VH-VL binders against q8wwc4. Designs and how they scored, part 2

Target 1, 195 residues: q8wwc4
Amino acid sequence: STEEKPQQHQKTKMIVLGFSNPINWVRTRIKAFLIWAYFDKEFSITEFSEGAKQAFAHVSKLLSQCKFDLLEELVAKEVLHALKEKVTSLPDNHKNALAANIDEIVFTSTGDISIYYDEKGRKFVNILMCFWYLTSANIPSETLRGASVFQVKLGNQNVETKQLLSASYEFQREFTQGVKPDWTIARIEHSKLLE

## First folded at step 1 (VH-VL)

Design b09 (framework fv_benmelstobart)
Fold by ESMFold2-Fast, scan of step 1:
Structure b09 (fold): chain C 195 residues (1-195), chain A 119 residues (1-119), chain B 107 residues (1-107)
Amino acid sequence: as target 1 above (195 residues)
Amino acid sequence: QITLKESGPTLVKPTQTLTLTCTVSGFSLSTYGVHWIRQPPGKALEWLGVIYWNDDKDYNAAFMSRLTITKDNSKNQVVLTMNNMDPVDTATYYCARGRYYLGSWFDYWGQGTLVTVSS
Amino acid sequence: DIQMTQSPSSLSASVGDRVTITCKASQSISNYVAWYQQKPGKAPKLLIYDASNLETGVPDRFSGSGYGTDFTFTISSLQPEDIATYFCQQYKSLPYTFGQGTKLEIK
């Protein structure tokens, strides 16, 4: 079903609050500068965030349509393998709720930026992006019950009901000498829709 | 097994340049970064800078205008050069191995070398 | 720069006592803190990393905890060989910074 680990559920609560922290903004800028200075002279956090938003809209739509073959260059192979089983088993209304239109993304936050080495000396930069978006998909409220999900109903003469959902996408780039330095999506989290 | 050892002059006159060498054993400089840290007598530790396996370098902004770190993998040596020495630069200088590229703690330290700056 | 402030600057305790040292960062550093032991005339020795992980070969009477800005280092039962100065270090951002040290001595 949609159960999450206690630690994961805790992170989702904080993400839903959507508050901004000036200190975290400064840290993000400093880490972005370090990426620029030491890894990629063409890196810009502003351009990255814009691209990440586009990637989220595109990837989420392809996931909702189960077009996994088109995601092979955008999502890490191991992650895509795990997602195929999870997404394919979702009801159609849940699949539809995974998709975010670019103009329905109401808030974007840059989470942690991590720079690290693995045991074999491969070096990585990971940037966590958190997105809040509106969806018209009809999902029962009991399915979305949790501290991490809000429902916002907006209506007018042409009755439109929308729900507010959040998703976290982690972007990774390998800077190991001799490796092609393309950004890939290394993690996708969607509380209540993906395990 | 894993060792680091600092060497160089123990006495420096004001305005002169300090050059210290750190010789490592038991690990490769093409795999790990080496940091320089100093400690004035009776005071806290001060991080000076680092040279990573890939020859990338970071320096503490307080020292960057007069500090240079280089290495020679074939000699297993890392060299610290600091210009325009002042009596306040009197300290024990350590080299230490960093565990990771960024966001690192120091798992092995050299014994330290006391550098006195006096006229 | 991130400032690391230790408390107390010095303390005196008896063998077998529980000793606690605290370290406060001027801004959140997640769990990126390490603790070192330094005996007179010697280089610092790593005891704890990532706030709470014990380095191999270090006795289990040493422990660490904390997240964000407040960190604690504890010796559960003080031994004579634990007499030293202890330092915390943050490695969340450059430049890496250290606390001013806590000098521990036996009564």
Scores: ipSAE 0.000, ipTM 0.433, lowest interface PAE 19.1, mean pLDDT 78

Design b10 (framework fv_benmelstobart)
Fold by ESMFold2-Fast, scan of step 1:
Structure b10 (fold): chain C 195 residues (1-195), chain A 116 residues (1-116), chain B 107 residues (1-107)
Amino acid sequence: as target 1 above (195 residues)
Amino acid sequence: QITLKESGPTLVKPTQTLTLTCTVSGGSISSYYVHWIRQPPGKALEWLGVIYYSGSTDYNAAFMSRLTITKDNSKNQVVLTMNNMDPVDTATYYCARDLEWYFDYWGQGTLVTVSS
Amino acid sequence: DIQMTQSPSSLSASVGDRVTITCKASQDISNYVAWYQQKPGKAPKLLIYDASNLETGVPDRFSGSGYGTDFTFTISSLQPEDIATYFCQQYDSYPYTFGQGTKLEIK
């Protein structure tokens, strides 16, 4: 299958919802500059956002399949333990709706960026990422309160009915001397599926 | 800021296979369509093919039988493979980003010479 | 395949002149036309998309117009840095096709 056919004149673009408000966009850029200036001169919010999008697609798929052992290096231990109980109790159709395919992520926005020190002098940066994605999972509309239903097509073929969902993933990195320079998911929120 | 850079052999012998890699930085290939375009010396641009964010592809019919485009999202790289190279395939090869069907960002191009 | 025919193939003009390049498609392509500038040894740079929309960061002396089969690209007042080859492109259907290019030189 192809996403665009030579025989088609019409082009259809993925449905995009939501925009970062101007004030939040400015704050995000300022905080990204502060991370660059004081913690990591090679940090880029644009490159981070793209990596976060890929991490979201991968992690959400593993969650939907209850492959929690593969998530132990990607998700904070305390968060993963809480998620195990919630996800395993979901009906199969709800589990399927947790997964976001990379090409079905229609919009991403950067929420809050937190820069702080703990009581032991450890340095942390937390970046909240909000993802909007389409799913073909068969979920009753009563379960997805306020979910929008869209028909998405590419050209005159490949029409599919999908529901729009959102999820927020908080990424954390420790900048303390001698600590691994890895991003870990410190929080996952999905208002329609994970309470 | 998005940048694309082509890399691969600059000299290819007739009948050999060409493999070029496009490395993208500042943007994710999982969010865009990436195309390959070539330009023989002193001639017009020729569209070769596209790889969609889903991994599906479309090729120019003139090259379809010997052309393959693949990608690796984890490396942010798109790879062009073209079989049975001929001296007439001598050209500067570009990769380019497509968000709304036109090309807003191009790689610098790499000249591939096909000669014995 | 859709054929894109550009004219002229080359053009020489003076600084401050109005320069016009035309592009004709072999079939109706609505407004799915882009114009690119290419300097020697460099990749093409997008100037105009959707026949008449100016790309961000491009000087407003550049403009485009047209619909269907006939398209025009204009530089209202030529500047020395505008020396380049200009190409039109259709993206109505695959394969995407380009005009043969117009080489612009200053007298």
Scores: ipSAE 0.000, ipTM 0.408, lowest interface PAE 19.2, mean pLDDT 78

Design b11 (framework fv_benmelstobart)
Fold by ESMFold2-Fast, scan of step 1:
Structure b11 (fold): chain C 195 residues (1-195), chain A 119 residues (1-119), chain B 107 residues (1-107)
Amino acid sequence: as target 1 above (195 residues)
Amino acid sequence: QITLKESGPTLVKPTQTLTLTCTVSGGSISSYYVHWIRQPPGKALEWLGVIYYSGSTDYNAAFMSRLTITKDNSKNQVVLTMNNMDPVDTATYYCAREGYDLWSGFDYWGQGTLVTVSS
Amino acid sequence: DIQMTQSPSSLSASVGDRVTITCKASQSISNYVAWYQQKPGKAPKLLIYDASNLETGVPDRFSGSGYGTDFTFTISSLQPEDIATYFCQQYDDLPYTFGQGTKLEIK
């Protein structure tokens, strides 16, 4: 189980990074309707997005700590194999930057939704989620080329410097009759840290 | 609850090799980092090294030439080996894990074992 | 290596006093600082992590603050059981390094 971090009373400023594309919003709603209509009457894209945000926070922390055995049930085998080599070789401050604290996720967007059948007639849904989050990790500017650097004021305290990073996680579920209704992470992209 | 326990107190002669075993209960060593830290009598804590899930290690440069950390996942044990012991290496040695969250420091420590280096 | 300079080395205070201990890092470490309490013959106990977050089960009288290079640990109302040596630690970069410790005694 995931332990809750104790929180101290502090005031922080959230940053909004723009807006969802109206065309993508319509496309997402149509595909969510198709999932509901043909696959799962209890599916909700809003509830899924909230769960995906929590999964991102949880998985990114485990990944940053190289706790790969705890990721075997959450991340596809091929993805986990590639990540083990890449993440383990990162400096610890870069590993720390992979982790997103739930309170530091400033923007979440639903990307592509793919609905398909494979050659064997298995039914799949893949949902790409994009997250923007703040990190206090001390990373050289060269590694974070193109990342935004923000100064965040905590109440009446000194200005704190944080860097804005983004990550994309693709969630997959099989809807074939008799298969577990579990979401698995089928792709993780972090262009600044996982190349 | 996770518990860590270092092997018993040890008396080592100068130039000999130290071997300490950290036995973990209540959690798998494949699910977190295990670190070794030491503390000479009346002095500050000194970080020695860490072993990752993959079996990869990082060591404090001051000890890298004579320090090896290994693990056996089937026994849930982490082993520290330090060559060419000197009286200045006399200290209480601890194994510790980093917490479940990325930024939690060392939340579980072994009780520590006294290593005395004397002729 | 990142050097952690802790002050004071020792401190005597009375029950109920506000006690403050400081740590200075030789370079910016953001908020990657932990504070530990160590009683004689015992392993260190984590009190504060991420400079200001209170570890589960630790009394509210303990607090931490700071960012970058300057960090502070405070006991708002000293209790007899708080007699111990306190250490700061950075975990921004390897090797992890600790302050020299502050020995707290009651007058």
Scores: ipSAE 0.000, ipTM 0.435, lowest interface PAE 18.4, mean pLDDT 78

Design b12 (framework fv_benmelstobart)
Fold by ESMFold2-Fast, scan of step 1:
Structure b12 (fold): chain C 195 residues (1-195), chain A 117 residues (1-117), chain B 107 residues (1-107)
Amino acid sequence: as target 1 above (195 residues)
Amino acid sequence: QITLKESGPTLVKPTQTLTLTCTVSGFSLSDYGVHWIRQPPGKALEWLGVIYWDDDKDYNAAFMSRLTITKDNSKNQVVLTMNNMDPVDTATYYCARTYGLYSFDYWGQGTLVTVSS
Amino acid sequence: DIQMTQSPSSLSASVGDRVTITCKASQSISDYVAWYQQKPGKAPKLLIYDASNLETGVPDRFSGSGYGTDFTFTISSLQPEDIATYFCQQYYNYPLTFGQGTKLEIK
């Protein structure tokens, strides 16, 4: 199915669609400005995106290795509990596919930004980040969407096959006075592996 | 030109094992997955299983206990083996190539397998 | 297993007519639906994938739409060569499953 479909199928498809990208980009910049203006004068969406990319690489690797104890301070407790059950039940190949090496992340996109207050007056900002990454893990044929297959050659030796996958991580920070300015992962979506 | 062609016995007795071969041309089995699908006379299509370019395999749970799919890339052949054939297994058997996200773009002509004594 | 229910089971139409076939999934399957055409004595042919995308070489009179549980396949102007049985297929989850088929005939 690799030769019939162009390589980088998912990435090409996103670029072609493009019509919602400019609108989302404008919305994201407006919300980033509101965070800067009203919550944190040091906030930068560009700097945040780079940090989120690093966090994604780190957290996804720990999830793939079922090192949940190391995730307790990075991922919301209720989310981590659900992930333990889902990830532990995955085949080893699916677990390996969850991990994204920083060098293999080919595209990063800022999704929705939510700014809200809860019933107790606590202030929250949630930023959804979408990542596209290459993996050499052999994905079982049960995974049904968005896998594009590439063959990578290293020197004169063999060919390495890689698949393009996507994951969405939602980062949350509480801006209530007196709360530490720490980002926590409040949602992880991987429609191919964690459905 | 891309082609798939099924071959094997057209008549099988109850309790015997069916072996069908799908010979492909115009593409490599190292690059594409191949599915087996059957259609009883006048009925709907029924998916049996698949073998992918990396030798990974999936089977319909209804047939998994008696169904095996293998391939030989050098011969351009995919082989379906199904044990303990029953008259209800009478159907036209197709092999088909994976397209995109698990639809099928090229199909073999089909081979009718009748199970009777 | 996800059940795909097609309606109608058979349909008679005249050349030039607009023909609509529907397919209902037993659970939400997003847009992971393909449509096939099968002429008597021949293998199925892929017409539509991802609910609404035309396969290369398929005439633009064929179209598909839908999301979730309800899907529609349309022929905008029926031609004599379109007389066949049409099947929907889901590929949201294994096992892959097909509709019962809709037999299309000319009046």
Scores: ipSAE 0.000, ipTM 0.434, lowest interface PAE 18.4, mean pLDDT 78

Design b13 (framework fv_benmelstobart)
Fold by ESMFold2-Fast, scan of step 1:
Structure b13 (fold): chain C 195 residues (1-195), chain A 122 residues (1-122), chain B 107 residues (1-107)
Amino acid sequence: as target 1 above (195 residues)
Amino acid sequence: QITLKESGPTLVKPTQTLTLTCTVSGFSLSTYGVHWIRQPPGKALEWLGVIYWDDDKDYNAAFMSRLTITKDNSKNQVVLTMNNMDPVDTATYYCARLGSYWTGGYYYMDVWGQGTLVTVSS
Amino acid sequence: DIQMTQSPSSLSASVGDRVTITCKASQSISNYVAWYQQKPGKAPKLLIYDASNLETGVPDRFSGSGYGTDFTFTISSLQPEDIATYFCQQHDSLPYTFGQGTKLEIK
């Protein structure tokens, strides 16, 4: 009796927008200080978060357009290959929902930060970023189980319907001497669109 | 649901080439890699090589000079070719699916084929 | 190559017993260890990956732990269907290597 392995972890809908977690804020500052002190004197968690937000907007747009060749420098090879079949087989409306415009990202939070050396002496930092964003893509309610739907008025006359989605992107960088100092997206989770 | 099945000759003569085919079902070879592992009767498992979803390959250095792994995504098949077979190569040969990146370190084998016993004898 | 050494090579236990198998790597492999169950005449089945993660559908009486060079696999309450040979595997670096196996028998 062989059991099928899960492709992705399912996450419960996050309803709270913009709520600060002071305990996580303290942990983030301490780990950011350790990265600065021990790995990279020019590292800033604030600058990293802004860059990660831009990377999310860019990468999610390329994924929605199935432009995988343009993602080879930004996303880990194994992650791209795992996503290629899943994303390519999505309906166009679901593909469109993967893309987040930077001006539609409502909330960003820094999740888990891992700092470690492996036995080979390689130095690693992994930072999980969680994004909440609005999309106008028309997606059936069954696919968006647990997602919020909003009506937005423009100039008090126009009404636009938008849905709130969340995605988690894990960024990894190797700080080992002589290794390229580039951040790579090592994991992408989207429980509503990517099974 | 997800299955892998090895097929090929069960008897090979010394110095001949072994060709085994792994036919997969329930997943795409464009998304998952496939390992080849063998097990001599009563012995431990021995890793031979892996072909990734993008056609990259890694081989065990001990076999690299005589081992080739290829695939055809449209046929759902992965092929192992091993040259210059010797009686010591008698073993049950398995193909197994490469673990998914979503679960962390993905170089383990999550779903295995039933295996095919290959005997090398004159 | 990284050598994986399992102990014991065989053991006998009674139904309901707690069974422990250990695996030692010749160099540090972080948490990159998988455990497989192989019943006679059958293919191996994945039980644990990344040292402590239980594969979906595997009973929770199976567990794993360890980091670096020393790893442990435990069956908290042995059942008759658990009679098999168990193998550890490092999936840290090429070539991926397996332990020699531990044969589990019922007294």
Scores: ipSAE 0.000, ipTM 0.445, lowest interface PAE 17.3, mean pLDDT 78

Design c01 (framework fv_cosibelimab)
Fold by ESMFold2-Fast, scan of step 1:
Structure c01 (fold): chain C 195 residues (1-195), chain A 117 residues (1-117), chain B 112 residues (1-112)
Amino acid sequence: as target 1 above (195 residues)
Amino acid sequence: EVQLVQSGAEVKKPGSSVKVSCKASGGTFSSYAISWVRQAPGQGLEWMGVIIPIFGTANYAQKFQGRVTITADESTSTAYMELSSLRSEDTAVYYCARDYYEGFDYWGQGTLVTVSS
Amino acid sequence: NFMLTQPHSVSESPGKTVTISCTRSSGSIASNYVQWYQQRPGSAPTTVIYEDNQRPSGVPDRFSGSIDSSSNSASLTISGLKTEDEADYYCQSYDSSNHYWVFGGGTKLTVL
């Protein structure tokens, strides 16, 4: 039965591999706890983060392939319109750099969490997720300021070079009665590729 | 030791407004929500609204929408509840309470507001 | 919106056991945690039960809480009644759809 609730509050253990500020991690946990307490007893930041990571890998690949029709249920209408204009104008090497393979996402960080009511009484939660991923796309260094270059040794062959890129995806959910309880991407920031 | 200390009793005329304060000490003010509850003489507890200081978010019971405003000042660890257009039916003890996952874990001592001509 | 319904009053002799019910009018009582507050005359309420059945430090084990999904009710049970247990008792739960706290109407417990 989905009516059953936990008998004790549980601290969900999350393993982070880097770029996590301890103060920010604590604040994120408090905000996630408040979402759970006040809006959604089934919300878990750990489960959300895993889902967001999968969504990022999926959406970024569709963007790189200009498959905008398949993004209509995942991305807000206004955001999708702007993305279509920006992505379509990118060179193929830049389009390829947008795509993140799940295996090449090296860091995931939860950024700002916003909880608010708008002037019409609609209830929203916005969660900003930042992803760091490796790409083999051939992008000139001067075009991608802030990109880091990693070298990978492949057995006895020459070193393979990959670049580290970051993207920030904002996920939004509306908690108003009668609204579909799905997360929608409300913002994508990729300042090196999508200005 | 967490303590919520409220401002003193008030006597107000019909049509005026009252602003009650609730100062938190002994804990992290911004990590919790603060709810306001009133109790008319001989009656039960009635929830009025809540503020979540770290988000700047407030929500109000439908009965009080348009008349109540709940604010917070994190620099002084103080929450405020302002009720306007006072009527004799607003005579009550007003409580602030620390609103947490477990419900209300700490309560203020209460502020008696009397509305009379 | 939902309501929490409690009996107006209950009474029992010292040493006996009383149970106070709290019935949710719509939606499952198990959907949200239930808390119980004790209010003695002239005092602010204090928590005697949180998260359906947990006791804060300092609350005697004579106090217990339970949930019954079949009757859509929460119950506060006080065993070994003492004169100092005489108070008003309120249940509370959260309406996650409207983001409101809901209180029961309160039950006056008289001992002897």
Scores: ipSAE 0.000, ipTM 0.452, lowest interface PAE 15.3, mean pLDDT 78

Design c02 (framework fv_cosibelimab)
Fold by ESMFold2-Fast, scan of step 1:
Structure c02 (fold): chain C 195 residues (1-195), chain A 118 residues (1-118), chain B 112 residues (1-112)
Amino acid sequence: as target 1 above (195 residues)
Amino acid sequence: EVQLVQSGAEVKKPGSSVKVSCKASGGTFSSYAISWVRQAPGQGLEWMGVIIPIFGTANYAQKFQGRVTITADESTSTAYMELSSLRSEDTAVYYCAREGWYDSFDYWGQGTLVTVSS
Amino acid sequence: NFMLTQPHSVSESPGKTVTISCTRSSGSIASNYVQWYQQRPGSAPTTVIYEDNQRPSGVPDRFSGSIDSSSNSASLTISGLKTEDEADYYCQSYDSDTYGVVFGGGTKLTVL
């Protein structure tokens, strides 16, 4: 009886205008050029990447604090609904590890770029961003198998231990007539913490 | 200066095939999609299909599936439209058109008259 | 699948304003951008309006486009009519069901 917003991203027909293998930097540049040429003359992948990095830092912090109400305008409704139970059930140290401080994001890369129309003629661009960040959260190494552990030396001979984690955030923008041109997070993946 | 230049008029017999070319100049050929649109004498515009040269992807109108093939040669900046099993009702002016923003056509070829007659 | 319906012909005197409608048979006219093309006898079409209401460089500001969701239609308005505006006008949109381009039937504008 309750009507939930459909997860359009997984149910829509897509005309993929780009390449299917997202790991090639050259292909990413070509797709970014096509977004510029066909959709948004003001689009810049460099400016987008900086904005996405800021969004990741902000959203990950709110997730770690279970402030889901503040995420309703930033994260797609169906994604946020799925994440609420998963995040709430995490131990406090795992919740803390979700948060990325902007100063501790060591690398960003652009993954797949998808350009498509859905069955209703709505036009979408999805950009997958992968972030590598350091965390001081106390998580046993065996729990985060494959995680890299770094020791950070301070000038006063103190040593701080940090772990390197990665997260993938997919950003979506709708270019349909009359729609606000805002980016929304349509997918969050964190293989070490969110299954 | 961007322009699309098409091949010359053709007279074909029923049952044969025709291949029309569209050469792009003055712009980046691979950056834009090229559509083919026909117009029978005294009739309106009818979309046949599109190719996106940079991806090698072509899509066709349902009416022409199985009869039309659209290809592109990036080395010569030329798109081609081949229509097979010609009938008298295929007599029309065939246009190529460059797609810009949101399926808009910003440049058109001059048109190629194809006459199907015995 | 949908059709775009235009009046077959319209006529008006020089200096007057004319409006040509383009009505979508199913689905919202606002779901996809609408473009307008001008075709003079013996010539290829040229774009006069793209993305509902945008005008290409070189097209006079006498040409304007609009969308009316209540009538499910797009309109091309030409003010200050000149003899050289006499042509066929076509609207065009995109059909996501067929992944293809849809043209209206065309409107013959006579200026006399």
Scores: ipSAE 0.000, ipTM 0.426, lowest interface PAE 17.1, mean pLDDT 77

Design c03 (framework fv_cosibelimab)
Fold by ESMFold2-Fast, scan of step 1:
Structure c03 (fold): chain C 195 residues (1-195), chain A 119 residues (1-119), chain B 112 residues (1-112)
Amino acid sequence: as target 1 above (195 residues)
Amino acid sequence: EVQLVQSGAEVKKPGSSVKVSCKASGGTFSSYAISWVRQAPGQGLEWMGVIIPIFGTANYAQKFQGRVTITADESTSTAYMELSSLRSEDTAVYYCARDLEYGYYFDYWGQGTLVTVSS
Amino acid sequence: NFMLTQPHSVSESPGKTVTISCTRSSGSIADNYVQWYQQRPGSAPTTVIYEDDQRPSGVPDRFSGSIDSSSNSASLTISGLKTEDEADYYCQSYDSSTYGWVFGGGTKLTVL
């Protein structure tokens, strides 16, 4: 029986990340330009996307821990009320799967950007952010049926199996002159765990 | 409402290629994958592959590996399936279907595109 | 890597109940959700059951789905059969090992 000390060399990640589509990049920049030109000269989609990724990691962790009082300033009241009932009833392993570690967010995509005025002339921007993240939470296959399962293989030949989950968070901001420029999460979708 | 609208019927010669389009309307294009399924006359449904627009990556059924290429253009919410080296056995109706979260289930189907391969 | 096996055809009289089976060749049928699609002649498939037993809006409550782990199969049950139910029915499940979809061979339902 021979044993060899594992090497520490990182060889490959088994997760494939796609290229940014140049046309998608142009489309996103046009909408960002419209927000800049007509609503907010300081708006940057690049800064927003980084902040949204951090907000997702933070909010998802608080949600998984049922710290709803800390979410009252970050998530719309009606959304938080609905989520409180659903999340509180989840088993601990499902709650753990809701949380995304910043280092395990493998892809962030800007979805729909909606720019609109309400009947009172208030200006709103809604940005849908889609996040794909890995979780090592132990969820039975019968619960996460159809979920993508990826092997994370590092140089030591120890294969850790992680599941790839997605969540969509919709961020809303009022750009009306004189209003505090805060982003609020107006929608959270996680079809594998919350619906 | 959510709709998947496919390109029109095609008649192709053996050895050529065909590219079928599937335009999605309604919903966020990047929140789902698009699968392609074909059905030869009088036969069952056969899965060909899927594209995950978020990753820009595709996965194919072993039978079609090397002949099929699936791509997506998120700016136009359009997925494409290109099948090369066409044979008479490739005569079929080709469907696109919306695959929620890549592996959850198909909730919407395109109307289908008939591809006829004959000389 | 698995196969889903369905009977080639089933037939039943109007008003009666019919059950279509879908058997998984390896691994547990409960490992992944099972969906059922209805395809009428000349039409694209439509979803009648998803997530083993859920019905989309607009699908009559006569349609139901179930899982039986002992026979390693899923079943689509249609009660109160109507002529309009005559169609081909396909089961489908996800194969996590290949990251792809598997369809059953299809069952032709004749209402006569």
Scores: ipSAE 0.000, ipTM 0.463, lowest interface PAE 15.0, mean pLDDT 78

